VH-VL binders against UPF0179 protein Maeo_1037. Designs and how they scored, part 11

Target 1, 145 residues: UPF0179 protein Maeo_1037, of Methanococcus aeolicus (a6uvu3)
Amino acid sequence: MDKRITLIGSKIAKTGNEFIYCGVLEECSECRFKKICHDGLIVGKRYRIVSVRSAKHPCIAYGDGVKVIEVEPSNNFTILIESKKALEGLTLSHSDIQCNNILCKYYNLCHSEGMPEKYKIMELHEKIKCPKGNSLIKATVSTIN

## First folded at step 23 (VH-VL)

Design fa5 (from o6 with heavy chain I29F)
Fold by ESMFold2, last read:
Structure fa5 (fold): chain C 145 residues (1-145), chain A 122 residues (1-122), chain B 107 residues (1-107)
Amino acid sequence: as target 1 above (145 residues)
Amino acid sequence: QVQLQESGPGLVKPSQTLSLTCTVSGYSFSEGYYWHWIRQHPGKGLEWIGSIYYTGSTDYNPSLKSLVTISADTSKNQFSLKLSSVTAADTAVYYCARVDWESGYGDYFDYWGQGTTVTVSS
Amino acid sequence: DIQMTQSPSSVSASVGDRVTITCKASQGISSWVAWYQQKPGKAPEPLIYYASTLESGVPSRFSGSGSGTDFTLTISSLQPEDFATYYCQQANDYPWTFGQGTKLEIK
């Protein structure tokens, strides 16, 4: 029951693509597919396309039509965390890495904007070579609630 | 209660045009989404012929595309099938059907007509 | 075109038996499969859509499963009214295509 069925513009309907649901467009207020496009989706939530049906359907918001897709919530994202805190399955409270090196190639993984207060570690990946000497590991995490 | 009923001649000569009409009752053609024609060959099973969207746009089976026309008369709550240049291979039971976009996601036929047998013979 | 290969072509069974019918797609179609029952002289009637969703009014002894290319219709305890021909149908791509049918007969 994780999957949701919706419609999206044919040019972006590709398996693996992600989008953030932004709500009902003004152009869609009188569209026959409005309920199917928007029912069961949560405003602001990220979704991943897991399958695409090939038929195109007329839609005022998308000139090249829309396709039926299956999506699932995309709650997982990649961050760097301190290696000493990192065990798969643990739930941690969010804590910024104390580093002001804005030129670092890993900066965005250390200073992710909009991080939740708590997250669960789903998978650990490789340790990275931090220029400042921090012991950091790349992790896939999932939001809580 | 949605009901569909096919009508048209049961016997058609080779090279002529087969013409069938589907009458929709208990539901409006214009309140629906897609309306379809399907046929069932003796011993070969079911074959999708094509569809018409309520605004008139059509999709056809590529194997039949140059031979088939689907059209609608909204005022009569009807849609029709024309298949040109028929041969004995077009002998089949012809069904009209509705696809469920209300409880489903346009992925199956929830209502079918009773079917009408068309024989192509000299 | 996506080919739907249905097996067996025919099955003989007794009331109370468990019957399994399979359908294989020539390429991935996710869960976009429907199953129909057809009795002689009548149109097909839907049983299951989206691989496993039971149509309203269909007895709970019918179930569907599968994803990708391999799909199964199961009747858990066969009843006299279940002797019919069964078809699978894919709805992933036009042209929509059907299996060739499975005839379920009294043994």
Scores: ipSAE 0.558, ipTM 0.816, lowest interface PAE 1.8, mean pLDDT 85
Fold by OpenDDE, look of step 23:
Structure fa5 (fold): chain C 145 residues (1-145), chain A 122 residues (1-122), chain B 107 residues (1-107)
Amino acid sequence: as target 1 above (145 residues)
Amino acid sequence: QVQLQESGPGLVKPSQTLSLTCTVSGYSFSEGYYWHWIRQHPGKGLEWIGSIYYTGSTDYNPSLKSLVTISADTSKNQFSLKLSSVTAADTAVYYCARVDWESGYGDYFDYWGQGTTVTVSS
Amino acid sequence: DIQMTQSPSSVSASVGDRVTITCKASQGISSWVAWYQQKPGKAPEPLIYYASTLESGVPSRFSGSGSGTDFTLTISSLQPEDFATYYCQQANDYPWTFGQGTKLEIK
């Protein structure tokens, strides 16, 4: 297993939650706990919280403190893909849906962050009625190892 | 190397306040880590009392919270325990200990004092 | 509070024996478990932390395993100096709690 220990804001420290690691903050540069917070994570990668310790620790970046968590790289994603490419068991190279409407409720599913370069379609879900007329379908995809 | 040593009266009367001090040597208290108090009743297991972070933040066992105060004196490299309204049930060996939290994996008591016996008796 | 149920409460064994002590947590606590050895009149000393990591200076005959709710301390070949009381401890949630202890005595 590829489990890592890190810290995260107490309010979002919940088992099952996912986050994308964005790197070291300026206020963390001189923090003595910089190592535990940052050394084990890769910028741009999505992680799933698999456990949370209850204790809160003081943090300059998080006013409500942070909690120790165990995380694993996310290997399953829910995204929108073009219907013509939608086949369970098929391996695809990832590409965002071409759309600049950031106000669309599906924007994050069309532009999911932390996606692997290649993935396998594991399960197809409902078709999505795209306001711009794109033929899209919701899919669960898994990272190719 | 890090050393911890408990000090305080070995005898306390019922309803009085137990006061103990842990002196830390070989490491500066203010540089980090969590500092804990644990006690052991005669012939019994271990009970966590509470802790203080190097910044002064405290956590207490809910069963003792209303009676326990932990404080730190960074100028003396010490932290203390006060337990009010003691009874015979508070008779125990009291330990201070350190938790190395920095690595994220070392959340255990890595250094202990030798312990000090406190008897509650009239 | 998280309860740590330790078993057995006591065990008699001989030098050279394999000894296993178990600790069951009342809820899932990942790997936040430590093991300690305590000799009469002395403070506990750490043996294992994070369920299976050996503390520096501890003999390799000591080992820890487990995750979630079930944890085990094993002494592969008991030595004379190993007769003592052993405790498990969880550090997942406050208040931190210990098992009731296992007294390992000579048969």
Scores: ipSAE 0.606, ipTM 0.854, lowest interface PAE 1.0, mean pLDDT 93
Fold by OpenDDE, last read:
Structure fa5 (fold): chain C 145 residues (1-145), chain A 122 residues (1-122), chain B 107 residues (1-107)
Amino acid sequence: as target 1 above (145 residues)
Amino acid sequence: QVQLQESGPGLVKPSQTLSLTCTVSGYSFSEGYYWHWIRQHPGKGLEWIGSIYYTGSTDYNPSLKSLVTISADTSKNQFSLKLSSVTAADTAVYYCARVDWESGYGDYFDYWGQGTTVTVSS
Amino acid sequence: DIQMTQSPSSVSASVGDRVTITCKASQGISSWVAWYQQKPGKAPEPLIYYASTLESGVPSRFSGSGSGTDFTLTISSLQPEDFATYYCQQANDYPWTFGQGTKLEIK
């Protein structure tokens, strides 16, 4: 039901890989295959590749061509959460860690794109030493269906 | 509606080159899709030979790659098959066909020619 | 190459019968399977694509199912015009390959 077909660069077309759909590129605006690539995806949402066809197809946006893939919305995410909120089984409303240090190696974990509004903490991992002193813990969270 | 028609000699001598042409009507070849050659040995199943994309890119069956050439003539709305060094094993009905992959779900041979019989014999 | 093992090779049935033809892929190919009907002296005609989608104009008595490695073509109530040879085909990997065919004959 949630399976969608799209095209992706051949180099990253691997089963299990995830990507965030960022929308239509300017160079794709007049492409004959625009609907295949874009109509089934939602901007800002993270998708997991569940299958890949071997054939390469020409693409103006990807010099190495693209492959047909099947994708599903990602339902598991690895993020950093405040330690005080970290409890396995707990349901939380998502909020990014307030930090503007874009050079931090943890920035993407603190500001994860494509997150659901609410998620359940499935597994807690190691505590993270935040350079700003925030008490953070790495967690695997799942979308609440 | 899209129509495909195979044409070419029905008899080819061993070691010579088999040449067939597929004429497409009801649709402009240069507008899209993959165009394929498929053959069927007498009383046997189907074997994919190769394809040409509307841009000219080709793919071939590895078992035949060294002997097969597929080309297109957009001015005539045709694409062709050349199979070199033929033997009796190449005797078959040869079909040209189109694949509608552009929907993302329609990766199948949606239109076929009626087929043309090619016999390899001295 | 991906092998498509089709079964049975032949089947005898009567008008009104339910007929099932199976195709097993040598590896996972998601839903990239099509089914074709071929009558003597004619080119194959598409019946099903993407494992379960009916080609336009194909009677609803035809249906396809399956995903991964196991696929099925079903004719719910066989009609006289359905006696023919049927082929499955995978389009996951080059070279595209067909099953060996199933000849559906009158019992």
Scores: ipSAE 0.739, ipTM 0.888, lowest interface PAE 0.7, mean pLDDT 94
Fold by OpenDDE, last read:
Formats: structure tokens, sequence, C-alpha cells
Structure fa5 (fold): chain C 145 residues (1-145), chain A 122 residues (1-122), chain B 107 residues (1-107)
């Protein structure tokens, strides 16, 4: 376990929710709580909320306030990978599927944010019918870095 | 060094309002943190009363909410407790305390006043 | 409200003894637990916060452990000055609540 403590908007502060840490905002640069919010997180990394404290604290970035949460780096990701690379146990360097159709229902699976640079394919799921004809398969992957 | 000191009358008649003040020294109230009142009835455990943030935001124990008012005077570096309609059950040692939350490691009371005894008696 | 059930209510021990006090929360509260020591006529003093972090200035013979619902305060080797009443406190949800206390007495 690699628990980190941070603050997040009260409306999205729910156990089980995931978010991608995007770094320090300009309005946070001089905030006295900058340390608690930012020091323990890595830009671009996806985190899962594992606990939420009920107390609400004021925040200039969140009008509804923020809550203290405990987070862990997301360990499992569901993505689409090229079928030719689909082998359980295989370690891959992450790359988005080459597709710019943002209206595709699979776009987020083809362009998953907050992915680690490298991951291990843990489980293969069903093949999907790519509208562009790409040979893709759904996979559960875990970070190794 | 942060220091808290409770002050107020040690004797209050039933149905009257208990009024206490906590004077903070060694730390500016306006710098943050949460400031709390806690009491301890004779022979009993600790009961959280409520808290105030330097912005004036307050939280109260639901069991006492209707009777409790916590306020702050930043100019004097003080915060106060008012408990209305007191009864013998409100006889206790009253503590003011500071809560460290900014570290992110939970709201624990890192500094306490020495406590002031308040007796409710006719 | 979150209830903190502390046990035992009292314990008799001798100098040098290992003493363990437990606190059980009525629901999962992660590590948001603090421990305090209170001597007669004095205000409580913090010992442990975030379940296992030792407060500055507190002797290393004090330690805290646990997460979720079960928490423990341990004194590895009891010293004369350790005879006091100890309280756990949860900081997960308002209202903050304390255990009923454990009085540590000289055997």
Amino acid sequence: as target 1 above (145 residues)
Amino acid sequence: QVQLQESGPGLVKPSQTLSLTCTVSGYSFSEGYYWHWIRQHPGKGLEWIGSIYYTGSTDYNPSLKSLVTISADTSKNQFSLKLSSVTAADTAVYYCARVDWESGYGDYFDYWGQGTTVTVSS
Amino acid sequence: DIQMTQSPSSVSASVGDRVTITCKASQGISSWVAWYQQKPGKAPEPLIYYASTLESGVPSRFSGSGSGTDFTLTISSLQPEDFATYYCQQANDYPWTFGQGTKLEIK
C-alpha cells in the first residue's frame, strides 16, 4: 500500500472514485495548504480514493470546499490494446491507440488518461468491434513502475 | 510556543448562560487551524463541544448544538464559548484546544488549555 | 455518531510492564485516531496521532497501531510517570468522539 493524503472537492470526495492529478494550479501557488494538497501526488498519475473524512474545509479552487482524503495510486486499468500485443503476463509500454475519433464510445479506453509508462497485462477480455477496423481487445493492466 | 488559557466564571446558576473565553498566545488565530471546546464532567470522559475556524465557520456537537455558540475575536486572539440554559449536567472542566489538521494527519488536539472548572449550582 | 469503545476501563500494572489499551470504532475510520494521556488535575496531552505517529516529545515507549476499526496504544515498559488515564479519539467524522478512558493504576 502507498497511501497518500490530499484534499479534493467535496462533491467528488467519495471512496472508490478515481482522479488524475494534474498538478498545482496557479491559484494554489500561494495557498497555505499547498503542501497537503500537492506534495504527495505525482502529476499525470491516477489515484483511487480509499477513505474520506467528513469535515469540509474552505478552498479557493473549490467553491463547495474540500475534504481530506486518503488515496492510493490506481493499480488496475481497463484499456483497449492491439490484439497483436494481447498476451497475459506481457509487459508493454503504454501508447494510445492511433485514432482521433473523439466521438467513438471507445475513445476513453483507447486513450486512457493517467496510464503508467509501463504496465503488465493481467487479464484479457473480449475483442471489440472498432468502427475503424482496428483489431482491439479489452484488457486489465497493472502498473509496474 | 502555543498556549491556550481559559477564563470565565467558575460558578453559574441554573438556566443562566455559561460564558468562557480562550486566549491564544504564541500563535496568531488568523493563521489558521481549528479551535475547539471540550469538557469533562466529574468522573466522566471527554466530550467534544464544538469548534471554530478563524474564518468564523463553526461546528457543534449535535447534542449541544441548540445551546452552544462559539465565536472568535481575531483582534484579541480569542475565541469564546456560550452555553445557554445550563443545568447541573453542565458542571465540568472546560478545555479549549487547538486542532492540527493542516499536516493532513488527522484532527487531533495538539495544544490544550489548562482547563477551567465551571460549577452549575443555585 | 461514531462510538469509540475503549478497553479495559482500568488496568493495574507494575513498573516495567508492557501495557496495551484497545479502542474499537463503531465503523471504519481508517487511521484517524489519536491517543491522549491525562493526569489528575491536568489537561489531556497528545501521545499518538494518525493511529501510529508519535507526538513530538513523547517517549518512544509509547506506540500506536491499528487501522479501520481496531486500534491499540502500547506502553512497552511502564514508567512511574505513566500512571494516568488514557483516551482514544476518532477524527474521521463530526462530532469528534472519545473513548470512555482507561485508568492505568499502580499494582
Scores: ipSAE 0.619, ipTM 0.864, lowest interface PAE 1.0, mean pLDDT 94
Fold by ESMFold2, last read:
Structure fa5 (fold): chain C 145 residues (1-145), chain A 122 residues (1-122), chain B 107 residues (1-107)
Amino acid sequence: as target 1 above (145 residues)
Amino acid sequence: QVQLQESGPGLVKPSQTLSLTCTVSGYSFSEGYYWHWIRQHPGKGLEWIGSIYYTGSTDYNPSLKSLVTISADTSKNQFSLKLSSVTAADTAVYYCARVDWESGYGDYFDYWGQGTTVTVSS
Amino acid sequence: DIQMTQSPSSVSASVGDRVTITCKASQGISSWVAWYQQKPGKAPEPLIYYASTLESGVPSRFSGSGSGTDFTLTISSLQPEDFATYYCQQANDYPWTFGQGTKLEIK
């Protein structure tokens, strides 16, 4: 149950890489590999690649082809949270960090896709210097269930 | 219901080209994914030769160094193996096979032909 | 190329015995191993794929296990029709490679 098999673009098919499954692409509606690519994955969920088979297979959606991979759900996230709310072991409800600076190098940590509505703080890391002046700390969090 | 059958000469002289054809019945070649050739040397294990995707692209065992050509004739529901410049080391039973991409993940051969023995001898 | 080493080369066993055949890969291949049974004069037939998934129609006395580099095929109660040669095959990387075979003889 902890491993699932799918296909992913050859360039990102590396053990340890993570991705968010975004659903079936329009150009894949008649694809022979559609079932293997998409069955058993949940839209919006994050997965970690745990193994990669080396053969490339043709894919219209990925010009350099796809590879068969094994994945497992990634229930641990690295995000930024307000330092005043950050205590290891606490469970928090998701609270948006209000920021429209899409050019910020921390943007994806403030706007992490696949964020659970509630999370538990597992580990606190370094504080960061937010260009907007927010007091933020990097944290590893885990889904509640 | 799916059946594969190899055909071709059983005796080939050294330096000639070995030519085999696999005929698929009860199933369309174009409904499959990859179609493979495998050989088995006398008293030894199996050796993967190569594959052809249903659209025509091929992958070959590097050990056979451009000596191998796999092709398909979809109108006849067939795919073929040519092995050039054969030697006695190419004496083997040759199998065609299908890889399971329907129930499996393209990781094993679910249907095999009966095999055809090819002897390379003067 | 990934080398697949089978052990033993042959085994002699009685009806009802438990038989174990091992296959070792020269590098990690996750669970991308299949097992085949071959009787004299016939093509190989699939038994197990993805290390432990039993092919449809194969008797439940056959089972597979392992991941990484070490894999096992087990026949839990040997039957007379199980006399054959058994091969493992890796599907992690091209070229796909096979073990050298294990001949099972029924005494």
Scores: ipSAE 0.630, ipTM 0.848, lowest interface PAE 1.4, mean pLDDT 86

